VHH binders against Protein PLASTID MOVEMENT IMPAIRED 1 (PMI1). Designs and how they scored, part 5

Target 1, 154 residues: Protein PLASTID MOVEMENT IMPAIRED 1 (PMI1), of Arabidopsis thaliana (Mouse-ear cress) (q9c8e6r131to284)
Amino acid sequence: LVRIGMQKLSCLLSVEVVAAQNLPASMNGLRLGVCVRKKETKDGAVQTMPCRVSQGSADFEETLFIKCHVYYSPANGKGSPAKFEARPFLFYLFAVDAKELEFGRHVVDLSELIQESVEKMNYEGARVRQWDMNWGLSGKAKGGELALKLGFQI
Key: E = the ipSAE of ESMFold2; O = the ipSAE of OpenDDE; V2 = 0.75 times the mean of E and O plus 0.25 times the DockQ between their complexes.

## First folded at step 1 (VHH)

Design p04 (framework vhh_8pnl_2)
Fold by ESMFold2-Fast, scan of step 1:
Structure p04 (fold): chain B 154 residues (1-154), chain A 117 residues (1-117)
Amino acid sequence: as target 1 above (154 residues)
Amino acid sequence: QGQLVESGGGLVQPGGSLRLSCADAGSIFSINAMAWYRQAPGKERELVARITYGGSTNYADFVKGRFTISRDNAKSTLYLQMNSLKPEDTAMYYCAKTFYSLGYDYWGQGTRVTVSA
């Protein structure tokens, strides 16, 4: 019902997973992975290959891709911009051999990346297509950070 | 989700400078665009400056060349550097986070700036 009169946009979310770094010494030797999924479902979740922590870092250097749809109301002729329905994605670091460990969870709404790119295009004539993310970790990884680069294609 | 807390307002003489800060005390940092608005007594709230997560800025004509908006994404903090302040800049200054998918800005409580001789 909420999608009546809305248009559907096929999108590809790209997640360049750079590294988990500045990790406590207690994390050395653990195999880590990064998982990305739609917030509302585990269906279609993707994850990096395992990467072992050495000297406080796990350097993934892997790009993940997730296909999805984003719904939106088109811009009207009276100056109202296009409005996008929320499309939240959940990101989290996990230990392959110790899945009970929690390092924090981060949510990014793809609709907000799209809206920001559209706004920048309208005001500056240039589209933002990549966002550098650096998130502080928690739990046993507190003091460390997760570095990623997000992008999308329509 | 994020509670915005403004600080740095005060009394300053014309030609003076102030730096406003806004801390996003939310548990999860968001990639939302952020803005500074102001409201003088008896007037409507007006946009002063906006900055995207990626650092693109937009300024109201009446502050161009005098004010600079910036953000520190790692600290979840927004700033407004105000130089060459004028009596006309006297207002309550509000930090806002834009939720495009929800069609509204999330507001802080404000910090007061008074410019008088």
Scores: ipSAE 0.000, ipTM 0.150, lowest interface PAE 13.4, mean pLDDT 79

Design p05 (framework vhh_8pnl_2)
Fold by ESMFold2-Fast, scan of step 1:
Structure p05 (fold): chain B 154 residues (1-154), chain A 119 residues (1-119)
Amino acid sequence: as target 1 above (154 residues)
Amino acid sequence: QGQLVESGGGLVQPGGSLRLSCADAGFTFSDYWMAWYRQAPGKERELVARISSGGSTNYADFVKGRFTISRDNAKSTLYLQMNSLKPEDTAMYYCAREYVEYDSGFDYWGQGTRVTVSA
């Protein structure tokens, strides 16, 4: 048994992909997509519909949904907080028309978002949890950024 | 193989039509957003069309007006009606579910169905 003494949370992660923005003029006209997958998995992936770059931005305005489980050791009455097992997801921008281009990769550990969410709710009261994320792009898109909002439901 | 099973591919002349089907053996078909992807020889997979659990649709620019995605929740089946087919549509077509189970694996692809558009 890999997770002796651990409990399981069922989670729905929403990834609102807002835009790739502040892109160099050389990117105008390219169709871009955003991909989310489990780290170290090459096939199965959730992606946005392609969006064409216009005036330095591709405005996706699309939400992706990922259902997953996270394992944790619950908080004890002696002051030890809940401890979550890592659950990394890989995010990246890609060009439909030029797949040899690479714009950088970002890993989001869902367990860290859950930990932060639980701590914030305990301090500020139970609320809907959402994070604004802006990641700097690299390669041909250097100077641009990928903007998204992560939402989390338990 | 995956639990998604594609069918309906074949050889068709330019301007012809095909209807692809994807059978999902899963018990929660109606809750999932579903999509069709394709992969041409020597190319990576690309998204073709997407349909929500409520029936709203979204299409890639290169198929708008020609392809129609639909679903039958009672039959747990996803469809892609392809009209005015072009040689550029030649590819393996795959269906996919948008929700994934992280601990059971992140692979939700079927085996695919081949579409060849040639005179």
Scores: ipSAE 0.000, ipTM 0.235, lowest interface PAE 11.8, mean pLDDT 76

Design p06 (framework vhh_8pnl_2)
Fold by ESMFold2-Fast, scan of step 1:
Structure p06 (fold): chain B 154 residues (1-154), chain A 119 residues (1-119)
Amino acid sequence: as target 1 above (154 residues)
Amino acid sequence: QGQLVESGGGLVQPGGSLRLSCADAGFTVSSNYMAWYRQAPGKERELVARIDSGGDTNYADFVKGRFTISRDNAKSTLYLQMNSLKPEDTAMYYCAADWYEGLSYFDYWGQGTRVTVSA
């Protein structure tokens, strides 16, 4: 309905939010959250429960799930492979009690994770189901990092 | 939380100029991105120009070279300088603020200011 001539894959993106770690001492006591949302709309955004920074870390240990659709043009039989439309997700750390603080933004394109999984299957005969991500933080949290594990299911 | 308030719209002849302003009327949350959008009757809302807190700008192809977005952080005000206006520029112009670029739905919107370019 959304895309003429394209097919739709129902996908579940999983985000295991491990920790924000190696944070400056000035961050101790702040309550942090991690948000994941579709880049082009706030509809369906998901957030972790607030987690207080203690001794330089906030250990979320929470998995977030977001349902979405990825659109693609199937292989046409004339040598053109299947093509996936970009499906970017925005990830960010936020302070519950200090929303003016900025710690950086990270975008992950779900279509690229799907393509990588397909390529690994074709190249190595193995599938990639989980991606360990570790992103450097900025602003007041500079020097710290956000640790996540991403996955998807169709 | 505060509200964004647009001003500066009006009626202008083709080739004319207008300067739109967006006042941060009590908006106390620092925004990474501010933007001008427009919407003509029966059309979808479309991005005109975007600026981040550092002053880096992005423009829609249909306004490049004619419009200039700028931000005065000391006054908490966003501007859109509109030159060489065309009838196709007729729309409601909205100010938006958010933490993130590329979102279709910003968290903070103004109520809009109308620009009419009549032939």
Scores: ipSAE 0.000, ipTM 0.114, lowest interface PAE 14.2, mean pLDDT 77

Design p07 (framework vhh_8pnl_2)
Fold by ESMFold2-Fast, scan of step 1:
Structure p07 (fold): chain B 154 residues (1-154), chain A 120 residues (1-120)
Amino acid sequence: as target 1 above (154 residues)
Amino acid sequence: QGQLVESGGGLVQPGGSLRLSCADAGFTFSEYAMAWYRQAPGKERELVARITSGGETNYADFVKGRFTISRDNAKSTLYLQMNSLKPEDTAMYYCARGYLDFEYTPFDYWGQGTRVTVSA
């Protein structure tokens, strides 16, 4: 897919990191962080401040912001809707003092969230600009969940 | 929304060669990093090779110089050329889609894998 003839939408992705919760007792005392990054980008990752696991949870309660662009082909008057180029973001939990540990990852395509918001407006007269997410963790955090809320501003 | 389908495994003698393929039905194949993992009986799953959307490759030390990962974006297909096969290469081989970072490995798996057996 080439960007010729596409428009650029400036977006601010907000990630309200609520908590990693229902963690196994073996995770108590570890310092955890949550990382959000653009797919295949080595630099420019955004991370929460470290939060220590206590009684099966790490309550981050921190919002991360990432500025980005999403490319799209505008809707035509002949019934074709706007088409968005994929804009995937990677989310993962990490242990500050044991970065070799992996707890799973989740990819969210921001272009899909924008498309859903536009579709909701067309069918229901309202936009959805915030999504509650609960992702199951793996590895040593299996059985736990990462809770966060996604939003965007145009 | 799509599934990865591995193929090309089989039985081969030590020193032989096999070419594995992974077909991705997704329209965004060219945007993703791809990887081959393997799991031998009684062992943990391990990374064999990775390739970025731009074509940069990384290999596990135990396959360097013997295996070559490649991709055909027009066909949405990932390949693993395996040469100079050893009994230690016997495993179920899995295709994975993900992002590439020299420090991080993909861990999403979609197919049933393809079985490679190296024995006399």
Scores: ipSAE 0.005, ipTM 0.159, lowest interface PAE 10.8, mean pLDDT 78

Design p08 (framework vhh_8pnl_2)
Fold by ESMFold2-Fast, scan of step 1:
Structure p08 (fold): chain B 154 residues (1-154), chain A 120 residues (1-120)
Amino acid sequence: as target 1 above (154 residues)
Amino acid sequence: QGQLVESGGGLVQPGGSLRLSCADAGRTFSDYYMAWYRQAPGKERELVARISYGGSTNYADFVKGRFTISRDNAKSTLYLQMNSLKPEDTAMYYCATDLEWYSGDYMDVWGQGTRVTVSA
């Protein structure tokens, strides 16, 4: 699609993958990874190194970085704020040796995080550096949680 | 020391085949994702294919049906079988043990590459 009147912002998304926790005993011994990808095919997917589930937990403690572009219409002097085009990322846990297993998918719109950060700076004077994400898992991992910390740099 | 060594590149005619190999001289492949990347003259580096330790594969759309990635964990070796080669496949081909992202050089280990030239 044409992006008339929009500017392009280069952004680095950081995803600190902390752990998949409180996993059912049936998950022990599986090698898990966490995947982050754009819904668009322009930028590639990134994944953690595999981490084996031990005693109900896979402690990744790895940070992933994704370069991308976010398009926006700049703020005008007539009181209209900057408007960002949606930039959704898909996050999901996967089993390295059993990819038929599904544990749920979560979408985070990077443009929404940028907008929130800009708004908090403008209204509260506070810089938002990090977003803690804790998502409930489904399927064979139901009852477990995926813990991530998101950040970005422009 | 972890060191990836690519081999198997060469000059082939359009429609020909080549098999690339990547050996990890410094460590085993037991828990690593493996991938093939390529970089054509004047173009950016791009992901060609990825394989998990368990053998699950993912391919770029432009090579699906023509290329096959595989691995031999006992030999710590990664392969790329390239069939129906096109002039557009001409590039330096690289393997990597750890992929965070395509353009950030956030790769664990890169090899020096092997050249593939598809021409008459």
Scores: ipSAE 0.000, ipTM 0.104, lowest interface PAE 15.7, mean pLDDT 76

Design p09 (framework vhh_8pnl_2)
Fold by ESMFold2-Fast, scan of step 1:
Structure p09 (fold): chain B 154 residues (1-154), chain A 123 residues (1-123)
Amino acid sequence: as target 1 above (154 residues)
Amino acid sequence: QGQLVESGGGLVQPGGSLRLSCADAGFTFSSYEMAWYRQAPGKERELVARIYSGGSTNYADFVKGRFTISRDNAKSTLYLQMNSLKPEDTAMYYCAKGSDYTEWYPLDSYDYWGQGTRVTVSA
């Protein structure tokens, strides 16, 4: 429900999924996908097109877009900055042909990225940032990594 | 409730264009992910393009820059604009409808499928 002073910011989260790379040879031939969803609900989940592992890499080169809302209390004239309610997103790699395999889960709180970007834009005149992410994989993909780039638009 | 009905297929020469349409007879179109698949003779069915309920799109590498997927929620209709057609685009094209709120796996994740519309690109 609505809270006094609360505002809603409409955001488009962009996730440029670059590659799953440096994968063990045992992963070659598997079709992989990357899923991004809100952590608290499966509603609004998006996935890459499947990409087959070849020579230790699955080169997705696909951008996913997620429309969401982030709730916040605006900055006041008394020196208090805007405060954003947590908006965590869950990221994970999955195997299309082997659903039982797990390669780790990673959480990014979109509210933290927005908070940092708003502060930079207001005080330093910086452009909205793009975050390079590189996460180590686990399970059968241990030793490999998932490379992606996050951005958002308001 | 909702059978998907494709139209717009036909015979075109290489370099030609076609616009495919898929009409959803149901009334839940706007809340679903929609996709175009194709199946060439002797090949498995493959994903061509998908569009989420919010309008975001993804394309297979072999059609990027040539095909455009779009939707009209008011008309409950999905479109595929196909430009610069090649002989290897010859296939039966299928419309698919599935929830964009669940994790998607190819072929077994879509709730509804159309009967298909044939596209032939002749020499």
Scores: ipSAE 0.000, ipTM 0.122, lowest interface PAE 16.2, mean pLDDT 77

Design p10 (framework vhh_8pnl_2)
Fold by ESMFold2-Fast, scan of step 1:
Structure p10 (fold): chain B 154 residues (1-154), chain A 120 residues (1-120)
Amino acid sequence: as target 1 above (154 residues)
Amino acid sequence: QGQLVESGGGLVQPGGSLRLSCADAGSIFSSYAMAWYRQAPGKERELVARITSEGSTNYADFVKGRFTISRDNAKSTLYLQMNSLKPEDTAMYYCARTIEYEYGDSFDYWGQGTRVTVSA
């Protein structure tokens, strides 16, 4: 009983996967990929093509796209702004030939990005549609980071 | 996007009180379940208190009657009122959030912590 009385917004989430960088030398030669999926389900997950680590970096330079719906309650006439139902996406780095290795998980809520874009327009008169992300990695990749750029289209 | 920042920790005497705050810059703060965890040196991180998006609360047995968790959705802030503090309460205190799911919660977004020391 999740969405009665809500409106839906069709969204395209874009994930420009730049690089996994500053990786320990022990990671050189591994093939890595980045996976993006809805947090609540593995269905519809998308992933980059494998990229081999060279000199501490895997330069993916690939953009992933995921279509989804974000549900919301419209603004009311009594001063309540539009309220968006959370739409969390899970991001993680994986090793193609060593799936038992874990490098950490990161969650981004698409509804929060949409809300921030709307709020910023009220102050600056411009939409924010791209976010630079840089996340610290763990496990065998500890000390490295994953760099990507998030955006959305409505 | 939204980052959790804890504050309000410090040094207090046994029996003293502290109020911890956790600021969340996320605009959908009201949609998250929020929790306070703590970790003492050399011990595992443990849940102290939880509050749902609807305001329902749950507490670990070792803090029941002494601590109160609350939230202010207008300020996007989570609080922990700690009364009758004991030396055993000495720990780093962490704020955490997660999206509420049908079959429970997995708190997966964490702040950096605030230190609480209870000693004579």
Scores: ipSAE 0.000, ipTM 0.107, lowest interface PAE 17.4, mean pLDDT 78

Design x01 (framework vhh_7xy4_2)
Fold by ESMFold2-Fast, scan of step 1:
Structure x01 (fold): chain B 154 residues (1-154), chain A 118 residues (1-118)
Amino acid sequence: as target 1 above (154 residues)
Amino acid sequence: QLQLVESGGGLVQPGGSLRLSCAASGFTFSSYAMAWVRQPHGKGLEYIATISGSGGSTYYSDSVKGRFTISRDNAKNTLYLQMNSLKPEDTAMYYCARDSLYEWFDYKGQGTQVTVSS
């Protein structure tokens, strides 16, 4: 299972879901979850356990894992660097008790995180292994934010 | 103090079954992904299975896929491994492990021995 000129890299994406915070009072009492999936398919989607909003916050404190493959063209001896095919993941908050509500969607391309880690190693001699994310929410959750930490293992 | 205590190992014949348990204490169990790892005598550690904090996602090594099932009871702070269709090559010390974003495991228990022999 090799594309022309490409190799396959096995990867485990780790998503530490910290909290949805600074939520409007109208969201108190709702049970929320966070979903992570490949952008192109719902297959293999993973979700946190539901967490109830109390005083404007839902503190998930749960880590999710997604096993996946990233395709790449290796670096050549003529100075061309390794190139990774896009592997976008979709992240979103959802309400268990009101699934019609949407609070925004965020896309993170795992291939870009891997590329950044490789470039940091080559340019600065330091490897990045964790990314702290804090994303603004929309819809009924406008003014709130979703905090999580991303990592990967190869 | 953080502690993981495994139990349920023993001697079993090929084709048999065992259920391993791991009692966790000293940390918020539901906030951590947990894993089972094994080590045959004189060999390196082998990853077996991982389960997310909620229990909603599980991952297995190819060597045990379809035979072993990882599960957890967050109300009891307990991790389980149901082992079916056991083979002699499953003989190893089995460890309960806590996952980490920086490395696969940041803590491992004392282990429980599983021996598959005829």
Scores: ipSAE 0.000, ipTM 0.143, lowest interface PAE 15.6, mean pLDDT 81

Design x02 (framework vhh_7xy4_2; at its last look DockQ between E and O 0.31; V2 from the best seeds 0.00; counts 0 for: pae E 17.4 > 2, grease 25.2 > 24.2)
Fold by ESMFold2, look of step 2:
Structure x02 (fold): chain B 154 residues (1-154), chain A 120 residues (1-120)
Amino acid sequence: as target 1 above (154 residues)
Amino acid sequence: QLQLVESGGGLVQPGGSLRLSCAASGFTFSDYYMAWVRQPHGKGLEYIATISSSGSTIYYSDSVKGRFTISRDNAKNTLYLQMNSLKPEDTAMYYCAKEYYDLGWEFDYKGQGTQVTVSS
């Protein structure tokens, strides 16, 4: 890949994995994990420790950190805003002891989060931002949800 | 049986256009991210475009951004790649790929591929 005319922004993505909740009773006793990775590579992928489902919930209470880069074209002084290249991250819940089970996938493009943060910080420097996420699950976990909080630092 | 069948390749002049298709079967197409990858002769694989299961999130490599458009039709289990403004460096075997859950986040390009050749 050639990134002519772009600058590199070093970021730390934080992912507070709160819980998988409202899970069907059939899932009680399963050990679950959450994986977060760059969509295009396993490099820097992280996952939670296993958490057992009890009473329809797996309460992870764990924060994951992913170091990454986002390329961008800087804003010009004539009113053109900074343009950030897509940086998608993949999030998924998995069963540690039952690899065949699928619960859905979720993608967050870090560039879109950065763009939102920049548009709100017209007079301030880079700043940590937080987004609360509550994603519906599929497959055996249909009806349940994955709750987490995303943030980034520059 | 999982099957990915690419089609729509051929010989085209520089500046021309082609539309590739990938017919998928043997899995729930609408649940998976899909990608196009290419392999120029004597070179490694290049991931060029990725599309989310719903089609709402799309990634392009810099080499094709602005010239290629990935799309999908989940009702027809078909992935597409519209290639415009083709250049000789786009000459390659093109594969569609399905993501793996149980092997981490990697794409499987288990099709035969379709050849795209851009020359005068």
Scores: ipSAE 0.000, ipTM 0.128, lowest interface PAE 17.4, mean pLDDT 79
Fold by ESMFold2-Fast, scan of step 1:
Structure x02 (fold): chain B 154 residues (1-154), chain A 120 residues (1-120)
Amino acid sequence: as target 1 above (154 residues)
Amino acid sequence: QLQLVESGGGLVQPGGSLRLSCAASGFTFSDYYMAWVRQPHGKGLEYIATISSSGSTIYYSDSVKGRFTISRDNAKNTLYLQMNSLKPEDTAMYYCAKEYYDLGWEFDYKGQGTQVTVSS
């Protein structure tokens, strides 16, 4: 596709995967991983090292990095702010030895995080570049949660 | 709980067209890559086409490029396959498939399938 009038912004997305916790006893002993990928392609997906569930928790404590581009139309000086093209990322927990198990999928649009960071700098004078996420799990992991921290560098 | 229901197959002459549909339920359809795969009688599964969650990225097997078009309607939880210029070699049971492993091209195809027969 042609993106006439748009510029690209090189970004490094960081995903600090803390833990999957409060998991049902039936999950104990399973090896889990967390995957992050661009929603529109399977290329460049990254995942944590496998972590075994013990006492209802899998403590990953691993940071993942993804290099990507976000396209945007610059501010025009006539009062129109910069506009960013959507850049959704998909996050999900998976079982290494039971790939058919699904625990829910969560989408974060990187363009919206960048927009929020820019807006908060302009209006509050404070820079926000880290987001704490805590998502409820589903399926056989219902009642549990996935904890992670997102950040990015331009 | 998860269901895929294929429809639209039938008997058609070489050079004819068919439109297959797959109604999905029990999962968030718009979050998954979807595929069409087929299985000729007594043979293995053959991949036909894959479409990304939003529909922006599409892949076709060489055997159907230029003849088949995969599409999806996320508002209706429905996957489509438009089949043109059908050949006897396209005769197979066609299955709708949902991805279950994002780093690979593994798909879960729990649908009953829809039969396509191209006679002559």
Scores: ipSAE 0.089, ipTM 0.527, lowest interface PAE 5.8, mean pLDDT 85
Fold by OpenDDE, look of step 2:
Structure x02 (fold): chain B 154 residues (1-154), chain A 120 residues (1-120)
Amino acid sequence: as target 1 above (154 residues)
Amino acid sequence: QLQLVESGGGLVQPGGSLRLSCAASGFTFSDYYMAWVRQPHGKGLEYIATISSSGSTIYYSDSVKGRFTISRDNAKNTLYLQMNSLKPEDTAMYYCAKEYYDLGWEFDYKGQGTQVTVSS
């Protein structure tokens, strides 16, 4: 991949894994984890400690950190903002003792978040952004949801 | 015995199209996420696309998004990759892969691959 003229930015991605909630009763007793990885590669993947489902909820209350780099084209000086290369991350809930189970996958492009932030930085000067994520689950966890707080620091 | 057999690769000019197929056997195809990955010569494996068991969930890498389409026919145990607007940088060995979870999403099986070469 040719990145001539591109600039490199170091970024710390933070993923506060809050809870998996509203889970079916059939999931009670299962140990769950949340995994975050780059979409293109498993290298650098991180995951929570196992959390047992109780009364339809697994309260992780854990923050995961991933160091990564993003590439961007600088602004052209005519008011056009910097353009970032896509940097998608994959998020999924898994059962520690039943790895064959699937509960769905979610993708967030970090570059889009950064792009938005950079565009707003001209107005607010903030270097840290955070987004609340609530994703519906599938499979055995249908009806449930995964709650995260996604942030980054440049 | 689990088998994944890719086909449909070849030599095409830039801007051309190819349709890859992957015939699956030896496992319950409809129960698994499937993916396409590619490996350019001298480079590592690159994720291209994944599709859920039912086909309801699809993800693409940015490098192929808008140009490639992953699909599946569970009745035929076949995975497809429609590749349009091909570029020289798409030149690679293309593999279909069966996804599984271990310490994360992995590929326990991939085919022998089919070569795609994009050149003028």
Scores: ipSAE 0.000, ipTM 0.212, lowest interface PAE 11.8, mean pLDDT 88
ESMFold2 (binder alone), look of step 2: mean pLDDT 87; pTM 0.879

Design x03 (framework vhh_7xy4_2)
Fold by ESMFold2-Fast, scan of step 1:
Structure x03 (fold): chain B 154 residues (1-154), chain A 120 residues (1-120)
Amino acid sequence: as target 1 above (154 residues)
Amino acid sequence: QLQLVESGGGLVQPGGSLRLSCAASGFTFDDYAMAWVRQPHGKGLEYIATISWSGGSTYYSDSVKGRFTISRDNAKNTLYLQMNSLKPEDTAMYYCATYEYVTDSGFDYKGQGTQVTVSS
C-alpha cells in the first residue's frame, strides 16, 4: 500500500499551573483545583491537587502532562497547505468543596499551537515553545486571574 | 487484545448498495485513524478510504470517490462504509484497519474481512 491521507503527530502538552490570584476576599479558605480535558469528553481529564486560597491566591505551582495525537495533512507544494485537525482542550478552575461554583471556561486548540510551533521551527530550529496565559475569572472569582504556562513538544 | 470484526457484506446486483460495519475492541478507538481496504481475489490490497480519529477528515481513492462514504461512531466503537452505485469491479474481501501513518509499518492490524460480490 502507498501511504495516503492524514499523518499522526504524537505530542506532549505541559500545563504549568502557576496560580489563581487577585481573588476576592470571599474566596479565602476555599480549596481550588484546575482541570484540563478534551472539550467534548471527561475521559483522560487531568487535575491539579487541591490548593487552599490564602490572602487572595491559590499557588498551585504544579505541572500537568497530557499526551495526545493530532492528525494532519502535510503540505504538498501544489497549493494545498498543511491542514491540522482541530484538537480543542477545555481549561477551568473549580472549587473542591463547592462544585456548583463556576469561574469560567477557556478553550485552547492544540492544532493552532502546533501550527505556530512548526512555522517557528523552520527558522529557529526549536521544537519546544511556551505560551504564558493569564485568563480573567468570572462568577464569585470575578476580578481574579488564572495564570498558567503551556509548553508544547512534538 | 486488539480486535476488529467486519460485517455487512453479501451478494448484490450492479447499481445496488451495501453498508459495511466494523466493531472495534481492545484499544482506544477514538485515538486512531481508521481505514477500509479491499482485496479482490488473487490481487493485492487496495486502499479505499481513511477517516481521522475524530471523524472530521476523510479521504477516498479515486475509484470510489462520490460512491462510497466512510463514517464512524466513537461512542459505539464502530466504523462504517456506505457503498452506493456498486460495480462488478468492487467485488473483493473488505477489511477495516487501524493505520499508523507516521510509521513505516502502515496497517498494523486488520480484521477477518467481509466478502462483497457484485454480480448480475
Scores: ipSAE 0.000, ipTM 0.098, lowest interface PAE 16.3, mean pLDDT 77

